# VHH binders against Vitellogenin-6 (vit-6), part 22

Target 1, 176 residues: Vitellogenin-6 (vit-6), of Caenorhabditis elegans (p18948r1340to1515)
Amino acid sequence: ANCVVKSTKINTFDQVAYRNQFTPCYSVLAKDCGSEKSEPRFVVLMKKINEKKEWKNVKVVYGENEIEMYKTEEGLICRVNGEEIEYQPESEIEKKQYNIIWLNKNTLKFDSDDVTVQFDGVNARIHLSALYRNQQCGLCGHYDNEKETEFYDAENQENTIPKFAKSYLYKDSKCN
Below, E stands for the ipSAE of ESMFold2; O stands for the ipSAE of OpenDDE; V2 stands for 0.75 times the mean of E and O plus 0.25 times the DockQ between their complexes.

## First folded at step 14 (VHH)

Design M1 (from K1 with S57K; framework vhh_8fcz_2; at its last look DockQ between E and O 0.64; V2 from the best seeds 0.00; counts 0 for: pae E 4.2 > 2)
Fold by ESMFold2, look of step 14:
Structure M1 (fold): chain B 176 residues (1-176), chain A 124 residues (1-124)
Amino acid sequence: as target 1 above (176 residues)
Amino acid sequence: QVQLVESGGGLVQPGGSLRLSCAASGFRFSSYAMNWVRQPPGKGLEWVSGISKSGDKTTYADSVEGRFTIIRDNDKKMVYLQMTSLKTEDTAVYYCARERYYDFETGTYAMDVEGQGTQVTVSS
């Protein structure tokens, strides 16, 4: 399944579309919610980083790794655990738990067995393995083939679209 | 460097069968959805079939559904197109293509056609 996130519109894993406004605070797009007691295998976050342009920052937390992708005046930047990864033409590589692939100078892909994220500095496409059916939450919905329940919040209660969207806002000390 | 090498085409009578192969190299094959596209004589490219990166989802153009089967083998970096009940309308050069990226403006996927293709001719 795919979730497509554009500047003001989100098309969820269950093919439900709604409008969303990103802020300078991270919002959860997709998160492994399959077990109450285990740490999530992944979390995909997005925030706005420029008031005049539709530029975004996407963060993928995958295991103990933190991958950030964001747009600058000089192009698209990727950092892994704080270390910048320079653009390189694609080449064949050995298998790894995840890969970061420059599809072109303006498009990155984070690829893993669990989640794939394509990002161009403004828009994101998230693809989930079928293994996450009924085990995902976030602004991209629940991946349960039920359109009626797409707007259940992080506590699985039905909400209006604005309240649903705010329930996945990632709060930290600078965004409280 | 990215390479896609198609093979298995040929001349076949209507109702016949062929199996096309596509060998991929120079990129992480298991990270890409793959497609078959074809170019009929004197016409542009048309999409035939697609398969997800894991192989768990396949899609087909209406004109070939039920007659063609797309298969992939990520260990061997191969994509196949099993064609049965071939019709004269299936005559074309067939290319495999890797899915590159989602085009957010058009809502479609960009695909790379890199190989020279393999000719399939269906005639009496």
Scores: ipSAE 0.240, ipTM 0.586, lowest interface PAE 4.2, mean pLDDT 80
Fold by OpenDDE, look of step 14:
Structure M1 (fold): chain B 176 residues (1-176), chain A 124 residues (1-124)
Amino acid sequence: as target 1 above (176 residues)
Amino acid sequence: QVQLVESGGGLVQPGGSLRLSCAASGFRFSSYAMNWVRQPPGKGLEWVSGISKSGDKTTYADSVEGRFTIIRDNDKKMVYLQMTSLKTEDTAVYYCARERYYDFETGTYAMDVEGQGTQVTVSS
């Protein structure tokens, strides 16, 4: 299934479209919310970093790695575990670490076995394996093939879209 | 440089079989879904079949469903199209194409059709 974030418009895994105003604090776009797991296998976060241009920062936590991608005037920057990964054409890559693919200087793709995230600085597309059906949560919905439950908040309660969105703000020491 | 080289085409009679091959290079093959497309004489490109990155999912155009089988070998960076029960309307130049990226403007995957293709002619 695919979730598409185009500027402020989100099309969820269950093909529900709505608008979200991103903030300087991360929002959870997609997360492994399986109850049987102590830690999520993956988390995809997004925040706004430029109000006028709708530039975004996307963070992917996958296993032991944290991938950060964000838009600058010079193009996309990619950092893995805090270390910047320079642009490299795909044709020059045999097997690169961290499942990162530069589609071009302005488009990155995180490509794992079960999670794919394409990002161009403003827009993002998340692809999830069917393994995550009924185990997904975030702004991209629940991936349960039910549109009626799409706006259940992080506490699995039906809510308005604003409250739904607010519930998936990532809380950390900087954003509360 | 991205390269896709198709082979295996030929002349066959209706009801015959062919196996097409596509050799891929210049990109991370396993990171891309692969497709076969074809161009019949005097017509535009039409999609024939697709296969997921891992090969666990396959799709076919209605016109070839049940007759064609798409397979990939990620270790060899190959994609194949086994064609059976060929019909005259299957006559076309066949190309393999990778799904490069999602185009946010069009809402579709951009595909590469960079090879020379391989000619399949079905005639009695």
Scores: ipSAE 0.443, ipTM 0.803, lowest interface PAE 0.9, mean pLDDT 91
ESMFold2 (binder alone), look of step 14: mean pLDDT 85; pTM 0.846

Design M2 (from K1 with D56K; framework vhh_8fcz_2; at its last look DockQ between E and O 0.35; V2 from the best seeds 0.00; counts 0 for: pae E 4.6 > 2)
Fold by ESMFold2, look of step 14:
Structure M2 (fold): chain B 176 residues (1-176), chain A 124 residues (1-124)
Amino acid sequence: as target 1 above (176 residues)
Amino acid sequence: QVQLVESGGGLVQPGGSLRLSCAASGFRFSSYAMNWVRQPPGKGLEWVSGISKSGKSTTYADSVEGRFTIIRDNDKKMVYLQMTSLKTEDTAVYYCARERYYDFETGTYAMDVEGQGTQVTVSS
């Protein structure tokens, strides 16, 4: 299943489209919400870099690892546990549980057995293993083969974050 | 350097069978969905079949569904196309293709077709 995330539109794992406005605060796109796990195996987060631009920051928390991908004026940046890595054509950084792949200078891929995230600085595509059917939550939906109503009312989109979307806003001291 | 090398084509009679092979190198094979495409004489490329990176999900063009089977072996970095009940309309050069990335503008996947292909000719 795929979830496709653009600046104002999300197409969920269950093929439901709705409008969403990102802010400079992280929102949860997808995470492991399995009932038996005390810690999620992965969390995928997205925010705008600032209120002016449609550029995004994506963070993947995978086990004890934190992978950040974001766009700058100098290009797309990837950090692994705070350490920036350099672009090389088709470069591949092999880790025990995942890989980081530069598909080109403007497109990164985080690849693992559980989740794959493609990111180009503005848009993201998230692919989940079938193991997460009914065990997934976030702005990308629940991966349960049930459609949800679309959130495309302009007044609702302009005036409030929908209750569904607000429940996945990642709280911290800066962004409550 | 990405390399895709197709083989296994040949001349067969209608109703015959062939198994095409594609050897991949120069990239992490298990991270990419793979496809077969073909070029019939005097025509453009057409998609034949696709297989997910794990190998557990397969798709087929209507014209080959039920007759062709796509298979992959991630340990050997191989993709296969088992072709049965071949028809003259299956005559084409067959290429394997690597899925590159999702194109957010078109909503489709970009694919690499790198090899020379392998000729399949079905004639009586």
Scores: ipSAE 0.195, ipTM 0.575, lowest interface PAE 4.6, mean pLDDT 79
Fold by OpenDDE, look of step 14:
Structure M2 (fold): chain B 176 residues (1-176), chain A 124 residues (1-124)
Amino acid sequence: as target 1 above (176 residues)
Amino acid sequence: QVQLVESGGGLVQPGGSLRLSCAASGFRFSSYAMNWVRQPPGKGLEWVSGISKSGKSTTYADSVEGRFTIIRDNDKKMVYLQMTSLKTEDTAVYYCARERYYDFETGTYAMDVEGQGTQVTVSS
């Protein structure tokens, strides 16, 4: 299934469209919310970093790796575990490093076996394996093939879209 | 150069079975999800099935769910489509396709369909 974030418009895994105003604080776009797991296998976060241009920062936590991608004037910057990954054309890649693929200087793709995140600085697409059916939560919905449950908040309660969105703000020392 | 060569098609009766094969070369095969797509007569391409890089995850179109099975062999750089309980509506040229990227402008997922395809005809 695919979730698409195009500027402020989100199309969820269950094909529900709505708008979300991103903030300077991370929002959870998609997360492994399986109850049987002590730690999520993946988390995809997004925050706004430029109001005028709708530039964003996307963070992917996948296993033990943290991938950060954000837009600059020169293109996208990618950092893995704090280390910058230089641009390398796909055709020149000998070994896939951290599942990162540069589609071009302005488009990155995190491409694992079960999670794909493509990001161009403004827009993002998340692809999840069917393994995450009924096990995913975030602004991208619940991936349960039910549109009526799409705006259940982080506590699995039905809510308004704003409250739904607010419930998926990432809580850290800097935000909330 | 990316090459995808499909084979295994043929003429079968309804209810019959076929196994399609796709030989891949010219790219890092294990780094790409693979798909089968088909083009029925007079229609456009339609997605049939997909398989993840490792082969652990598979997906199917509703029309073929439960009847088709996609598998891959990364060592041999092969993708297969086992088709069972074939129907007349399964008649099409079948292609294997490499997943590339999502095009935000067109709103479509870009796949490479490089092969000539293999003809599957289901007829009584």
Scores: ipSAE 0.412, ipTM 0.790, lowest interface PAE 0.9, mean pLDDT 91
ESMFold2 (binder alone), look of step 14: mean pLDDT 85; pTM 0.848

Design M3 (from K1 with R100W; framework vhh_8fcz_2; at its last look DockQ between E and O 0.61; V2 from the best seeds 0.00; counts 0 for: pae E 3.7 > 2)
Fold by ESMFold2, look of step 14:
Structure M3 (fold): chain B 176 residues (1-176), chain A 124 residues (1-124)
Amino acid sequence: as target 1 above (176 residues)
Amino acid sequence: QVQLVESGGGLVQPGGSLRLSCAASGFRFSSYAMNWVRQPPGKGLEWVSGISKSGDSTTYADSVEGRFTIIRDNDKKMVYLQMTSLKTEDTAVYYCAREWYYDFETGTYAMDVEGQGTQVTVSS
């Protein structure tokens, strides 16, 4: 399944579209929410770089690894556990659990058996293995093939999307 | 360096079957979703079928669903297209292509067509 995240629009894993406004604070796009695990196997986070630009930071927490992807004036940058890598045509950083692939100068891909994230500095596409059906949560929805109840709760339809989005704001010392 | 070599095409009667093969080399095959695309006579490329990196998800164009099956073997770096119940409308040059990147503007995947293709002709 795919979730497509643009600056103000998210198409969820269940192909439900809604508007969302990113801030300089991380929001959870997709997260392993399996009932049998205490620690998620992955978390995919996104924030704006600042209030003025539509450039984004994406962070993938995968096991003990932290992968950051973001746009700069020099191009798209990837950091793996704090260590920056630079664009190299057709370069791949292969680890046992994941791979980092430059699809072109302006597009990076984080690839693993669980989750794949393509990022161009502004937009992201998240792909999940079918193993995460009914085990995923975040702004990309629940991956449960139920479009009617994607945002349904005890409140009416007009109040649910903003509250849904706020529930996935990642806590940080600088963010509410 | 990157190579995709298609084979298995030929002349077949309507209702017949063919199995197309695609041999991949020069890149990390298991990191890419793979697709079959075709070019009918006098027309542009059209998407036929796709398969995820692991092979656990397959998709098909409406015109071929139920008749064609896409399969991959990551150990052998091969993609196959099993075609049955062939129609004259299936006549085309068939190419395999790796999924390159998602194009956020068009909402579709850019496909990397590298090979010469294999001709499938369905005629009596």
Scores: ipSAE 0.246, ipTM 0.607, lowest interface PAE 3.7, mean pLDDT 80
Fold by OpenDDE, look of step 14:
Structure M3 (fold): chain B 176 residues (1-176), chain A 124 residues (1-124)
Amino acid sequence: as target 1 above (176 residues)
Amino acid sequence: QVQLVESGGGLVQPGGSLRLSCAASGFRFSSYAMNWVRQPPGKGLEWVSGISKSGDSTTYADSVEGRFTIIRDNDKKMVYLQMTSLKTEDTAVYYCAREWYYDFETGTYAMDVEGQGTQVTVSS
């Protein structure tokens, strides 16, 4: 299934469209929310970093790796575990690049077996394996093939879209 | 650079079979869904079949469903199209295509058709 974030418009895994105003704090777009796991296998986060241009920062936490992608005046920047990965043509990509593919200088793709994230600095597309059906949560919905439950918040309570969105703000030491 | 080299085409009679091959290079093959497309004489490109990056999911155009089978080998970086019960309307140049990137403007995947194709002619 696919979730598309186009500027402020989100089309969820269950094909529900709504608008979200991103903030300077990360929002959870998609997360492994399986109850049987102590830690999520993956988390995809997004925050706004430029008010006028709708530039975004996307963070993918996958296993032990943290991938950060964000838009600058000079182009897209990619960091893996804090280390910047410079643009390389796809033909030159080595296995050690942590599943990062530069589709071009302005488009990145995180590619794993079960999670794919394409990002161009403003828009993002998340693809999840069917493995995460009924086990995913975030602004991209629950991936449960039910549109009626799309706006259940992080506590699995039906809510308004604003409250739904607020519930998926990522809380850290900088944003509370 | 991205390279896709198709082979296996030929002349067959209706009801016959062919197996097409596509050799891929110059990109992380296992990260991309692959497709077969074809161009009949005097017509535009039409989608034939697709296979997910893992090979776990396959799709077919209605016109070839049940007759064609798409397979991939990620270790060999190959995509195959087994064609059976061929019909005259299957006559076309066949290309393999990479689903390169999602185009946010069009809402579709941009396909990369880089090969020269292979000619399939079905005639009695």
Scores: ipSAE 0.820, ipTM 0.917, lowest interface PAE 0.5, mean pLDDT 93
ESMFold2 (binder alone), look of step 14: mean pLDDT 82; pTM 0.815

Design M4 (framework vhh_7ocj_1; at its last look DockQ between E and O 0.68; V2 from the best seeds 0.00; counts 0 for: pae E 4.4 > 2)
Fold by OpenDDE, look of step 14:
Structure M4 (fold): chain B 176 residues (1-176), chain A 123 residues (1-123)
Amino acid sequence: as target 1 above (176 residues)
Amino acid sequence: QVQLVESGGGLVQAGGSLRLSCAASGFRFSSYAMGWYRQAPGKQRELVAAISKGDSTRYGDFVKGRFTISRGNAKNTVYLQMNSLSVEDTAVYYCARERYYDFETGTYAMDVWGQGTQVTVSS
């Protein structure tokens, strides 16, 4: 299934469209919310970094790796575990290191076996394997083929869209 | 060399079935979403079906449950099972590899195409 974030418009995995105003704090777009796991296999986060241009920062936590992608005046920047990954054209034969593929200088794709994140600095597309059906939560919905449960908050309670969105703000030392 | 080769096309009567195959080579097949497109004479090419790496599928509006796309990674092949065929399904069917999602157009961009296989449905 695919979730698309186009500027402020989100089209969820279950094909529900709504708008979200991103903030300087990370929001969880998609997360492995399986209850049997001690930690999520993946988390995709997004925050706004430029108010005027709707530039964003996307962080993908996948296993032990943290991939950060963000828009700058010079182009799209990618960091893996804090180290900048330089632009390299895509190889059709070999999988790129850390599952990072440069589609072009302004578009990146994190491409794992079960999670794909395409990002151009403003827009993002998340693809999840069917394995995550009924195991996913975040602003991209619950991926359960039910549109009625799309705005259940992080506590699995039905809520308004604003409260739904607020519930998926990532809380850290900078954003409480 | 990156290549897609379609097979399985032919002449079939209305109401009949056909199974198309697309053999992929020259790239890591399991890493790509694949799709089937068709083009009838005088019409634009249109999506028939697509399948992601994780076997997520999407279909054209005209399919209405008649067609099923699947993939066999071990054989580097994508399949299109077509049932309940009608005359309107007559077209050249193309296999394609997905490259990226185009945020501007809201469509999936394909970068590799097969030569196509003719499907003709007679009344």
Scores: ipSAE 0.668, ipTM 0.881, lowest interface PAE 0.6, mean pLDDT 92
Fold by ESMFold2, look of step 14:
Structure M4 (fold): chain B 176 residues (1-176), chain A 123 residues (1-123)
Amino acid sequence: as target 1 above (176 residues)
Amino acid sequence: QVQLVESGGGLVQAGGSLRLSCAASGFRFSSYAMGWYRQAPGKQRELVAAISKGDSTRYGDFVKGRFTISRGNAKNTVYLQMNSLSVEDTAVYYCARERYYDFETGTYAMDVWGQGTQVTVSS
């Protein structure tokens, strides 16, 4: 299943489209919401990084790793646990449980068995393994092949679009 | 070297079946979505079926439940089972690897294509 996230529009895993405005605070696009786990296997976050441009920052938390992808005046940047990796055409950076792939100079892919994220500095596409059917939540919906429950919030209650989106804001000291 | 090699095409009578195979080499097959496309004489190339790395599938409207795409990651192979073939299915069938989603067009960009395999359905 794919979720396509553009500047103001999200097409969810269940093919529901709606408008969303990102803020300088991270929103959860998709995460492992399976029962009985103390830590999700993955979390995909996105925030606006510039007030005047449509630039975004995407963070993938995968196990103990944080992968950040974002656009700057100098181009698209990828950092793994805070350390920048360089553009290397036609190559990939393989770690034990995931890969980082430059699809071209302006497009990155984080690839794992659980989640794949393609990002170009503004837009993202998220693909989930079928293992997460009915075990996914976030702005990309619930991946349950049902449109009626797509806008249930983090407490699994149906809401208006703005309240649904607010329920997936990632809170920290800079975003209260 | 990245390569896709199709096989299984040929001549078949209407109502018959064929199974196409596409062997992939030179890349990490399990990390990519794959697709089958076709091009009939005088027509533009069109999507037949696509399969994601997580085995989600999508079909062209003309398939009408007759074709099934599948993949074997252990064999680095994508398959197309074609049933209830008709003369209109006569075309060259191409295997393709998805590289990225094109956010402007809303379509998948394919960066590697096979040589194609001819499927001919006789009446």
Scores: ipSAE 0.218, ipTM 0.601, lowest interface PAE 4.4, mean pLDDT 80
ESMFold2 (binder alone), look of step 14: mean pLDDT 84; pTM 0.840

Design M5 (from K1 with A33Y; framework vhh_8fcz_2; at its last look DockQ between E and O 0.65; V2 from the best seeds 0.00; counts 0 for: pae E 4.7 > 2)
Fold by OpenDDE, look of step 14:
Structure M5 (fold): chain B 176 residues (1-176), chain A 124 residues (1-124)
Amino acid sequence: as target 1 above (176 residues)
Amino acid sequence: QVQLVESGGGLVQPGGSLRLSCAASGFRFSSYYMNWVRQPPGKGLEWVSGISKSGDSTTYADSVEGRFTIIRDNDKKMVYLQMTSLKTEDTAVYYCARERYYDFETGTYAMDVEGQGTQVTVSS
């Protein structure tokens, strides 16, 4: 299933479209919310970093790795565990380093076995394996083929879209 | 160099079956969604079927749903299309295609069609 974030418009995994105003604080786009796990297998976060241009920062936590992608004047920057990964054309890649693929200088793709995140600095596409059906939560809704449950908040309660969105703001030391 | 080589096409009667094969090389096969597309005579390319990286998810065009089955073997770097209950309208050159990325401008998935295709002709 695919979730597409195009600027402020989100099309969820269950193909529900709505708008979200991203903030300087991370929002959870998609997360492994399986109850049987102590830690999520993956988390995809997004925040706004440029108000005028709708530039964004996307963070992917996958296993033990943290991938950060964000837009600059010079192009996209990718950091893995804090270390910058330089641009490398796809044709030159023998092995995927940290599952990062540069489609071009302005488009990155995190490409794992079960999670794909494509990002161009403004827009993002998240693809999830069917393994995450009924186990995913976030702004991309619930991957459960039920449109009626799409705006259940982080506490699994039906809510308005604004409250739904607010519930998926990521709380960290900078954003409480 | 990315290579996709299709085979298995032929002439069959309506109601018949064919199994197409696609041999992939030159890229990390298991990292890509694979698709079958076809080009009917005098028409453009149309999507037929897709399969996820692991093979755990498959999709089909409405026109072939229930009749075609896509499968892949990542160890052999093969993708297959089992076609049953073939119809005359299934006549086309069939290609396997690697899904590359999502185009945010067009809202479509970009696919690479690299092979020469294999001809499927359904005729009484």
Scores: ipSAE 0.657, ipTM 0.898, lowest interface PAE 0.6, mean pLDDT 92
Fold by ESMFold2, look of step 14:
Structure M5 (fold): chain B 176 residues (1-176), chain A 124 residues (1-124)
Amino acid sequence: as target 1 above (176 residues)
Amino acid sequence: QVQLVESGGGLVQPGGSLRLSCAASGFRFSSYYMNWVRQPPGKGLEWVSGISKSGDSTTYADSVEGRFTIIRDNDKKMVYLQMTSLKTEDTAVYYCARERYYDFETGTYAMDVEGQGTQVTVSS
């Protein structure tokens, strides 16, 4: 299944559409929500990075790796563990655990066995392995084939859409 | 260099069965959604079926649903199309194709068709 994330609209893994506005704080789009004691195998985060333009920053935390993708005036930038990756036409960067693929100069793909993220600087498409049915949480829903539970928050309580969306803000020292 | 090599086509009677194969090389096969498309005589390409990277999700055109099955083997870098209950309108050159990207403007997927295809002819 796919989750399609646009600037103000999200179409979830369970085909539920709703409006959402991103902030300068990261929101969790999709996350491995298995055992509470285990480290998540992946987290996909998105935030707004420009008040006038619909530019976004996507961060993928995958194992020990951080992959950051974001738009600038010069185009789309990808950083892997802080190191910027140069665009090369029709090329792929292969790592043991994942691949980073420039689909064109304005579109990146992070690819792994667990999660795939296509990002163009504004919009994201997220694909999850079927292994994560009933084991994922975030703004892309629960991936449980049930529309009524789509807006349960991180504590599995039914909420209005604004309260649901706020429960998935990624809190850090700057965003509390 | 990306290569997709289709095989397994042939002449069959209506109601018959056939299994098409597609051998992939030159790219990380397990990273791509794969598809079958076909070109009937004198017509353009039409989409037949698609399969997710893991094989967990499959989709089919209405005209083939229930009769065709798409399968992949990531270890062997193969895509298959098992066709049953074949009809004369299934006559076409069949190609496998890898998905390149999702177009957010149109809501559609761009695909690469690289191979020569394999001919399927269904006639009595």
Scores: ipSAE 0.156, ipTM 0.558, lowest interface PAE 4.7, mean pLDDT 80
ESMFold2 (binder alone), look of step 14: mean pLDDT 84; pTM 0.834

